# VH-VL binders against Polycystin-1-like protein 3 (PKD1L3): the designs that were tried, part 6

Target 1, 163 residues: Polycystin-1-like protein 3 (PKD1L3), of Homo sapiens (Human) (q7z443r523to685)
Amino acid sequence: TSLNMSTHQLTITVNVTSLEKSLIVSIDPDSPLLMTLYLGFQYQPNCTHFHLNITLPKDKVWQKDEEYTWVLNPEHLQHGIGTYYITAVLSERQEGAQQTPSLVSVITAVTQCYYWEIHNQTWSSAGCQVGPQSTILRTQCLCNHLTFFASDFFVVPRTVNVE

## First folded at step 2 (VH-VL)

Design p8 (framework fv_polzastobart)
Fold by ESMFold2-Fast, scan of step 2:
Structure p8 (fold): chain C 163 residues (1-163), chain A 119 residues (1-119), chain B 107 residues (1-107)
Amino acid sequence: as target 1 above (163 residues)
Amino acid sequence: QITLKESGPTLVKPTQTLTLTCTFSGFSLSTSGMGVSWIRQPPGKALEWLASIYWNDDKYNNPSLKSRLTVTKDTSKNQVVLTMTNMDPVDTATYYCAHKYLGYYFDYWGQGTLVTVSS
Amino acid sequence: DIQMTQSPSSLSTSVGDRVTITCRASQGISNYLAWYQQKPGKAPKLLIYAASTLQSGVASRFSGSGSGTDFTFTISSLQPEDVATYFCQQYNSYPYTFGQGTKLEIK
């Protein structure tokens, strides 16, 4: 995946069919890149028109793969089910020398925390949320009760060549 | 003030194609976030969502009826058209069009039009 | 598909009474639930969205509560104009689904 050097932008499209699961967006640049991600619902967002943003890499992470991961819980997908657009914009101020074109891999996944609910004989997500230390490979489950948990994934890898 | 009104044939024969038009005012489908949906209700039964179309021409159809449903819009005329093929007596229902903003609920509804399917 | 189950299917009560209707989703839908009022021969009218938020212009005697799978709709003091069928609807997942409705009558 290569960022458009004329606009320093990359757009990711995610079709959300259920608000039961959290969306995980993972960016893997081949060299450190300071960027901001903007989220839009049914429109392509930019720095002046968006409903959520995050600056990457994240500081103060527990594991390295958290640095370029954005976790969007159902409460963050407040415009409901439908097509979401994420625009990644390179920061004007990068650490070090002038930028050369960078290869960036983008992976999106959905995940949720489940536990077995004995009363109803079913798996439930009640009382749990997906935490900000989650990645495409590891789901952090933050629960208000102690029990046995499981998680699942739906992965949609996306890569774009320079052009 | 948002208003919607359904129009089309009130009687159709089995195997025919139904075409319904929703004409609206108080909003435009050129405005970001605006959408129109079709919902039906057989006499004395629950509501069933059929299809939605949005300002950017995104379309969503009920999977149980997807092969029979087409939804289109004419932004300049403030109209949304639903086409349903191969009508059957069980499709007899009041058909509503409704406004929605983004992926939310239905906030304003048309008066509905009763479509009877019989030979 | 998410199945929405309403109870009771009908009820008859007196003016001034407190009315409670319940709605249960077959899987978690957070707070993505709306309540509609439908009077005989009329289109549905939105009363409540996001499980508990009252639509603008709707009387304060109507309220909603719940999250996840169990939801409640309440009329604190029934008025004659409240005679209608009430429907819940989830908008958490496609396809959108509705409850079977609760017909409310006055004795």
Scores: ipSAE 0.005, ipTM 0.525, lowest interface PAE 14.1, mean pLDDT 81

Design p9 (framework fv_polzastobart)
Fold by ESMFold2-Fast, scan of step 2:
Structure p9 (fold): chain C 163 residues (1-163), chain A 125 residues (1-125), chain B 107 residues (1-107)
Amino acid sequence: as target 1 above (163 residues)
Amino acid sequence: QITLKESGPTLVKPTQTLTLTCTFSGFSLSTSGMGVSWIRQPPGKALEWLASIYWNDDKYNNPSLKSRLTVTKDTSKNQVVLTMTNMDPVDTATYYCARTYTYVSGSTYYTFDYWGQGTLVTVSS
Amino acid sequence: DIQMTQSPSSLSTSVGDRVTITCRASQSISSWLAWYQQKPGKAPKLLIYKASSLESGVASRFSGSGSGTDFTFTISSLQPEDVATYFCQQYNSYPYTFGQGTKLEIK
């Protein structure tokens, strides 16, 4: 869905039902937009009260679609299953020209990496985790062993509110 | 008005180090999102991206040439310098510097929108 | 690295003709593709960015389309000043890569 960020703030609400998968949050603007995302568990975060944050677009990326993607691994969701809130705040420092309100596409999804475990003839996620270069178009798998890999990907519901 | 201009030696012997300077005007590398890239083109061949440096001093070098490439900037002088070691005749090309950016209005970013005139560097023994 | 393949390698047509050049990426690059025009002895000039967006000051007869792996560049009515080599470039991932170029000539 495309959303207007002219009000300087956007809140995404997502219910995490399992800690076996990583949460992928994509906020893709139709024009360059410097923003900071704040994560809160069971509360709406802000710049002075949050669990984790990230500044987008990311500046050190190898794929363009990584720029506006935040990867939250189970280790980042340490409060457990429940409702997580993400507040996106526009930076006061935008490019000199005053830009019209940007339309932003928000997608949330979950993904996990698997490898084929020969001894047990099954897929396992042991020793693998989703990497920070993951996007809604591809999952980066980082494993502590060399083998064939696969991943799953599921779009999950979210609620978006703007002020 | 945005301009970029390459300067440096036009003749280099095999095994020597090439140093090229890009001097620009009309924009600043202190502006968030701004960057300068180096691209080369051997005579009659395709363009090859070499390196990019951005306002925050992030550097990206072409993996095929990474160990030979160093890119630095002097924001106060509006200059970006490319150094390439161990030059070989195969490195003979016209070398360009160009502007690239991530936070400029519109959808143009990570692209080369303004180019220098280029400087032909010949590597010969 | 992402390989960019252009077709055709060279093209000779008449003034007023519609010219189409294609560019194929070895993997998906979404819409992160630019088209450049390069005249002999000159630096490349950006014509199209983000697959289909016309750069400021560029004539409206130039257009681009496509997404993913297949892209097309079109000149709706060829003019004498359009004689040049045209290059596509992906900027979805580092290293940035260019097509081999399409040389456009008039009969």
Scores: ipSAE 0.000, ipTM 0.503, lowest interface PAE 15.8, mean pLDDT 82

Design r1 (framework fv_roledumab)
Fold by ESMFold2-Fast, scan of step 2:
Structure r1 (fold): chain C 163 residues (1-163), chain A 122 residues (1-122), chain B 107 residues (1-107)
Amino acid sequence: as target 1 above (163 residues)
Amino acid sequence: QVQLVESGGGVVQPGRSLRLSCTASGFTFSSYAMHWVRQAPAKGLEWVATISYDGSNKQYADSVKGRFTFSRDNSQDTLYLQLNSLRPEDTAVYYCARDSYDFWSGYYLDYWGQGTMVTVSS
Amino acid sequence: AIRMTQSPSSFSASTGDRVTITCRASQGISSYVAWYQQKSGKAPKFLIYAASTLQSGVPSRFSGSGSGTDFTLTINSLQSEDFATYYCQQYYSYPLTFGQGTRVEIT
């Protein structure tokens, strides 16, 4: 899915149905685009009313695909399950001479890290968390123990509105 | 003051349909997610469905999925629950409830209507 | 689905008693538990969220505690208006689930 962001803001709506997984929000513009994302729980956030924000692209990333990815762990989703709204606002100061509207793709997904627990012969997420270098192409798993590990990955429904 | 008023309940035969309504007042209805919760006679609370503030996201209990449809009309401050293919076990008081909107809190039900009784019997 | 089990199912108490109601989740749900009070013939009333945070206007004799799987609602010095059925609810994961209720009856 690609949308013309132009000078309007972009609102992403995601229904979080479980706090067992981390939410990954990926915005893929067709050219570099400076923006700030605001997170709201059960309301549409703006620059004066939000509970978390991030400026994209991220600085000093190791992989290019990290630049426009926001990883929201369960501890960041402080209000629990429900509908989360993300408003993306274009910066007035764009890099270079970008004057034309940019097309953006928005992908939302959930992921979690698991390790194989030998005693119980099952996968467990205990002692693991999804790292900030995660993207829609790979999950960074940060575990406090060494063992077999894997992650799941599911694209989740979202609504995108360009205002 | 926050007020939620349910209507549309009644006595129906198995297999019939009912449309429940909930009229909201005293708050900005279009800013809140809403829930339906039911309670069978002499039993506990059972969550039925959730609808987001704009109606774009809906969740249903497995027991009602495919039979019940949740919708809202933000211009009329009204919530609807369409009950199709009713069964005797759907007999309950149906409450509409407002999703919490306390910036510091979580996803729970902070205001409830008085309920409307649905009785499915033959 | 996450099963919420309350104990006891019912008990008799007197005004002035300290009442404790327990709620157990079938899996870890952090602190995502709310408590409700329902009086006979009336709609439930919201009391507590995030396991321990009291809603504005709810008397301070009510308190909640717990995290993970075990949660408790305590009424310190029961009053006549507190005779009701109490429900816990998890909001960690859909479907939203309630405990079966604990009925607090007058002795």
Scores: ipSAE 0.007, ipTM 0.568, lowest interface PAE 10.9, mean pLDDT 83

Design r10 (framework fv_roledumab)
Fold by ESMFold2-Fast, scan of step 2:
Structure r10 (fold): chain C 163 residues (1-163), chain A 124 residues (1-124), chain B 107 residues (1-107)
Amino acid sequence: as target 1 above (163 residues)
Amino acid sequence: QVQLVESGGGVVQPGRSLRLSCTASGFTFSSYAMHWVRQAPAKGLEWVATISYDGSNKQYADSVKGRFTFSRDNSQDTLYLQLNSLRPEDTAVYYCAKERVTFYSGTTYYFDYWGQGTMVTVSS
Amino acid sequence: AIRMTQSPSSFSASTGDRVTITCRASQGISSYVAWYQQKSGKAPKFLIYAASTLQSGVPSRFSGSGSGTDFTLTINSLQSEDFATYYCQQYYSYPLTFGQGTRVEIT
């Protein structure tokens, strides 16, 4: 879903139902857009009240689709299961003249990395971590096991509100 | 000091409705997420629903989803649980329960204070 | 859904006994476990969170331990007011789930 970002911010609401998977948040604009994202748990965050933040687009990424993707591992979701709010605030300083309001695509998904555990004949996430280069198109798996790897990926519902 | 008082339970036939309420006192009600937990006779505890501090987010157990509706009135320090399409297996004592910390500190999803409970019996 | 299995379901004990109750999760849940005490005809009372942290006001004879899948609640010197049913609860993932309970009965 594409939305006109004519105001200076937008809020994404996502319900995290499990701490077993990493949350992937993608805010993909149709033209370059400098923004800061703030994470809040059970409340709408702002620049003075938040748990975590990130500035997008990311610097020195390997792939173009990494620029507007935020990867939140279970360790970053310290408050547990529940509703997380992400407020994206448009930077006052865009490239020269401010662009005409941009269309943004907001996608939220969960993913986790697994390896095949031979002794128990099952998939296990132990020793694997979802890496920061993950995107909605591919999961980066950082595993310390020398065996077969796999990942799952599920788009999850979210609510988006523009001011 | 912290008190939660449930009311609205009773005996009803299958398919009917009941509205439960829980009145809170002794803490800043609007700062805490709240829960409903039930217990069938001679059985264990079963989580039913969660509502965020401001009522904007709600979660329901699969067994009650679509039939039960959770709401809160922060101006009156009161929780409501609307029970629709009741089934014999919904027979239980229903407790309202409070989170340990305010939403500023995150959420706990475990419950430091419980009400006395109100009995719902669904029987023909 | 994460299944929480308690053992034993019930047992008899005497005042002064050391009592242990076990709780096993069907998958790893780190330390996201709470314990409750419920006396006959009463609402549950909160005892422990984060597997091992005692709630203020809970007697020091109560302790919790464990991580991952195996958790225990210990009462080091059982008092008369401790005869009750005890429940564990995971809060790692929705839906929130409780163990089926362990009843501690007087001998």
Scores: ipSAE 0.000, ipTM 0.559, lowest interface PAE 12.3, mean pLDDT 83

Design r11 (framework fv_roledumab)
Fold by ESMFold2-Fast, scan of step 2:
Structure r11 (fold): chain C 163 residues (1-163), chain A 118 residues (1-118), chain B 107 residues (1-107)
Amino acid sequence: as target 1 above (163 residues)
Amino acid sequence: QVQLVESGGGVVQPGRSLRLSCTASGFTFSSYAMHWVRQAPAKGLEWVATISYDGSNKQYADSVKGRFTFSRDNSQDTLYLQLNSLRPEDTAVYYCARSYYLGYFDYWGQGTMVTVSS
Amino acid sequence: AIRMTQSPSSFSASTGDRVTITCRASQSISSWVAWYQQKSGKAPKFLIYAASTLQSGVPSRFSGSGSGTDFTLTINSLQSEDFATYYCQQYNSYPWTFGQGTRVEIT
């Protein structure tokens, strides 16, 4: 998806067919780009009419691919299955960029945390949820139990203080 | 192939300074958090510092806070550790390391030796 | 700070032996333990994270287990290349801390 330079916005359409998995929305600008994303269910949102929003790039991230990634868990998709619209609006105050990029890539994916449940001899997502440090390349799993994870899952320490 | 190469170590007197460097290759350096870990002769490993992918966030071990400064130059794929007010107990091999997940270290350099003696 | 204590500090083994190294945390750290192998004069090599997840390329004879405060690294059928010092590390909370190391020596 190309960014419209004259309107300073882009629209993303996502068809949600199940609420079993989390939605990952990744924006990949070629240079730093301050923006706000607005989520709407069955309508195109804007800054005055939306269900949920996020400002990107995210603060306090350690890996670069976290900066422009929005994680939407089933609890955030509270209107159920159907078509969701995301409108990205460029900030009037750009920081860390000399000029507005003319092209951005948008990638969407779905993910879920799975672990082997020894008692029931099956894969389960119980007691785990997808965390906000997730990206297209790795899934952060926030779990309240011992487990074995696939190598692309990111298991987070319970208490981490970062400055 | 991921490679990390440290340099800048040497023998210095207490109170002096050194600047350590670590050059990275074989991966997109600017996308990863990086770390320094040290090991005193015949002793175990001690975490020293962590820096975010863009250098905006840093964490230091209490033993080095206020004396060591961590920085990076993503245009040159290089990591720096400025060691000030060096003490004999800072004598160690200093390793730079990468993490794919924050908190543990999946690739390490070969290390550079810092010796602080009179 | 969370203290990590390894046991034993060193021991002798022969090729083909099953080797077990333990690591104890001073407080509960869930499963947030990594293991490293270090050969004399070399940098540490990453083996395991999240107590039991093996790094790609690490031989299957290595395995990890444990939770809470007690963790174990096992080497099934020790090979000549496995004589080294092994370190556990917790990453539950800052500051990150390592065990003192366990040296596996040839008999």
Scores: ipSAE 0.013, ipTM 0.572, lowest interface PAE 7.4, mean pLDDT 82

Design r12 (framework fv_roledumab)
Fold by ESMFold2-Fast, scan of step 2:
Structure r12 (fold): chain C 163 residues (1-163), chain A 127 residues (1-127), chain B 107 residues (1-107)
Amino acid sequence: as target 1 above (163 residues)
Amino acid sequence: QVQLVESGGGVVQPGRSLRLSCTASGFTFSSYAMHWVRQAPAKGLEWVATISYDGSNKQYADSVKGRFTFSRDNSQDTLYLQLNSLRPEDTAVYYCARGTYVTIYSGGSYTFTMDVWGQGTMVTVSS
Amino acid sequence: AIRMTQSPSSFSASTGDRVTITCRASQGISSYVAWYQQKSGKAPKFLIYAASTLQSGVPSRFSGSGSGTDFTLTINSLQSEDFATYYCQQYYSYPLTFGQGTRVEIT
């Protein structure tokens, strides 16, 4: 989905149906765009009322696709399954000379790390977690054991509104 | 067509400098980390340096730290490797390569494999 | 630095042979091993990552296995275009390191 972000805000709605996977929120602006994302559960968050936040683009990343990606692990989704709202607010201080209307694509997805457990002949996620360097193109798997890794990726339905 | 083309190699005397270039085409260059890898005559591959997609983060092999400088110009889809204080043991074919990553280990930062390679450019350091 | 040791350094083989090359890391690196093929006078070609995953376009006769410290590259039925030098590479930590290479020569 592409959206004009000239009004200073947009809202992303995510329906979380499982806490066994990590939520990945990816924003792809057509030009660099300084913003802060706020997370709320069952309510629309703002700069004074939110559960968690992040400022994008992230600094000191190795691949460009990390810059506008927010990884939310199950421990960050503390209110359980249900509807989460993310409000993106444009910074007054853009890194350009003048704020310019921007076209923004938003993708939300879920991912999880798995390994093949020979004893039970099944896939397991035990001892692994999704790392903060994950993106919609690849999953960072942080594991406390030595084994073969795999991941899955699923696009989460969303609603985006411009204010 | 994804392609990397190196240039700038040549024959120089010890203590001199060279600047190598690598021009990328067929992919979004500004989105990828990039590497330089070298290979001395009749020897194996040796990693030289890695640079992040925007040039803000760099890693160098200990043998070249303080002498080699890695940079990039995303507007021209070009990598640069400045070779200073060259030594005979720097004699090698220098390859640029595109970074790719599959999984990242626990407690670490990004590590990269190399999925696309240029043809290489020969640097010979002799009197 | 993590040292990668390949064995053998070189060997002779015939078309149709099953070829196995081994690579040993000086410490545990999980499955963070890639394999490359280099033909004389050419740049290396990416074959395998994550110890066992084939890169797109690589023939299925190539396979990789291993975890921890011991890794293998196998070519099930050697073709004439497979005579080359093969390198393993760890990407568990910086500095990135390669094995010394294994030359596969025609008998």
Scores: ipSAE 0.012, ipTM 0.587, lowest interface PAE 9.0, mean pLDDT 82

Design r2 (framework fv_roledumab)
Fold by ESMFold2-Fast, scan of step 2:
Order: C-alpha cells, then sequence, then structure tokens
Structure r2 (fold): chain C 163 residues (1-163), chain A 122 residues (1-122), chain B 107 residues (1-107)
C-alpha cells in the first residue's frame, strides 16, 4: 500500500501465524524520512511502552531498500503467534527537509533460509539465520557452516492506520 | 524494461582524461548499487568499481584506485566514471551494470549496458 | 584477491552436445558464484546466481552447481544460439573477480 504520510505516526497491524519464518517490514518513503519503529504484541506500542525498536533509515547500506526495512527473526517475536503492532513515529528533525508530503509504501512479508542436509536428504534451516540486510527484493542468509542454500519469500496481509 | 546506455568513450593519448556516462531507464535507479566493468580487446572481464545507491560508499579495483572516480546523479538517472592519468593498459570496452546481491556476499550483475570503447594510444 | 580459474579455455562442440564448464575459486566462497554469457561483439548476459539459481527467461537447458571452491555450468543440449564465451564471477568479497572465460565454438 502507498499512503500520503503527512501525520507524525502510523500503525501497522500484522497477524503472525508461524514462528518458523522471519518477518520483513518495509516502510519505503519517496523522500528521506527519519522515523523510529516500535513493536508491541496485542497492544499499540509507543516510545515509552514497546518490546523492540529500530531507527530508520539504517546506516551504511549498499542498496536503498535496505535502509527502510526491519527484519524480525523468530527470536524477536517472543510472545508467539498472534497480532503484532508496529508504530512508526516520525522525527521532528528531518535531514534535508522539504515541504512536499511523503508517499510511503508499506509491505510485510515472511522469509526463511534453508540448506540441503545431505545425511537426512532434506532442507533444513539449522545453522542459518535471516540477516539484517534482507529486504523485500532479497533474503540475506547467514549460515555458520559451508553450505548450498536457498530462501523462500511470501507477502503477508497487514492493515495500516495513519491516525 | 531495464536499459543502460554508456557514452563518452573515445581515443586519447596516455596521461589524458576522459569522462564516461551511463544513462539508466526502466527501473528505480536511485535504489540500486551500480558497477563499472571493463574488457580489454580479446581479454576477459575485469571489475573496475562499485557505487552505493546514494553515492556515499565506493569500491575501486586496485589498478584504478586514485586515478578513476565514480559518481552518480540520481536526479538524471546517470552514472559517471572519470578516467584520469590514462595508461595504454586502460584500453577496453567499459560496461556499466546494475548490482544485485543474495545472501551475505557482495554483488552479481543482472543487467549490462552495451559498452563504450576507450582506446589509450600514443 | 580471490582467483577464479575456468577450464577449459575453449573447445569445439556441436548442436545437441552436453557441455560442462568448470570454475575453481582459490578459496572457499560458499555458493556466491554467478555465470554470464557473452556473444561476439555484445555485452555479457546474466544467466545464474547463487551457483545454481537460474535467471527468469533463461532456458532450462542451462544449469549450475557447486559450492565451496568447485563450480560447474552445464548446457544439457547445446543450441545454435549458445555458441558464446561464458564467465563465472565470485561475489563473496571485494575485489569482485571473474574467471578468464570459456569460449564455446561450433565444430
Amino acid sequence: as target 1 above (163 residues)
Amino acid sequence: QVQLVESGGGVVQPGRSLRLSCTASGFTFSSYAMHWVRQAPAKGLEWVATISYDGSNKQYADSVKGRFTFSRDNSQDTLYLQLNSLRPEDTAVYYCARGRYYGSGTYYLDYWGQGTMVTVSS
Amino acid sequence: AIRMTQSPSSFSASTGDRVTITCRASQGISSYVAWYQQKSGKAPKFLIYAASTLQSGVPSRFSGSGSGTDFTLTINSLQSEDFATYYCQQYYSYPLTFGQGTRVEIT
């Protein structure tokens, strides 16, 4: 979804149905937009009440889509399956400020890394983790062993409330 | 339809300078890392340089470091490669290419331009 | 720098042949290998990434395999449009390096 984000805040609602995959949250503005994201389980988080947070854009990325992507691994979704809320709060101070309202694209997806396990003749995710440089266009796979690997990727439903 | 078009090649004498450009269309240019790769006559491919999506990070091959400067203008969807202190061994077709990555590695190159010929001769 | 060595440097083949090109890295690079096809006078064309993942639109007769240091590109049943030079590339670390190329010529 593309939204005209002229307010200081938006909330993304995602129903997590499995803890076997990592959740990818992309909030891609059409112009630079400094924001902090807060994660809550079964409640709308804010700057004083949240489980996890991240400041976007991320530093020292090679492709632009990395800078507005948050990767949430199963270990970050510690309350289990259910409804997660992400509140994005815009900073009052923007670098390279301009007057044009920003259009923001919000995409949520799930992904996981696999390798072929020769002894059991099956795909396994053991020893592999989805990396923080993952985006909706690619999955970074960090494996602690020399391996042949693959990943999957599925866009998942979400709702966005700009008020 | 992704297109990359190089220009600016030509014949120059050793020690001279040349500015190559590459115009992109058919994709969101400002979101991708971009590369220059060259190929000397009857030789293989040699990576020259990589530039991040916003131009803040750059990598150069040791053979060109200090002589070549990579830059980009995202408002014009254009890459530039400034070639200074050119040597006969810089003679090659210069390609621009779009970077893609997968896993924890660096870049593979999924779309290439047609190339522009740089000849450095006395 | 990681050296990529291809073998053979060139060979002759006929349509219908099964062609295998090998690429060896001077150190372990996991599966971070891409393959490119270059026809005479043309720019390289991307074929494969992650050692074995085929780019959409590339014919299924092309396949890649390998991990660590040894990689192969196979063309199962060579067609007339496949006569070209093929390059492997490692993208494990900088500097990016290519193999020297394998020229597949018509017999």
Scores: ipSAE 0.005, ipTM 0.530, lowest interface PAE 10.8, mean pLDDT 83

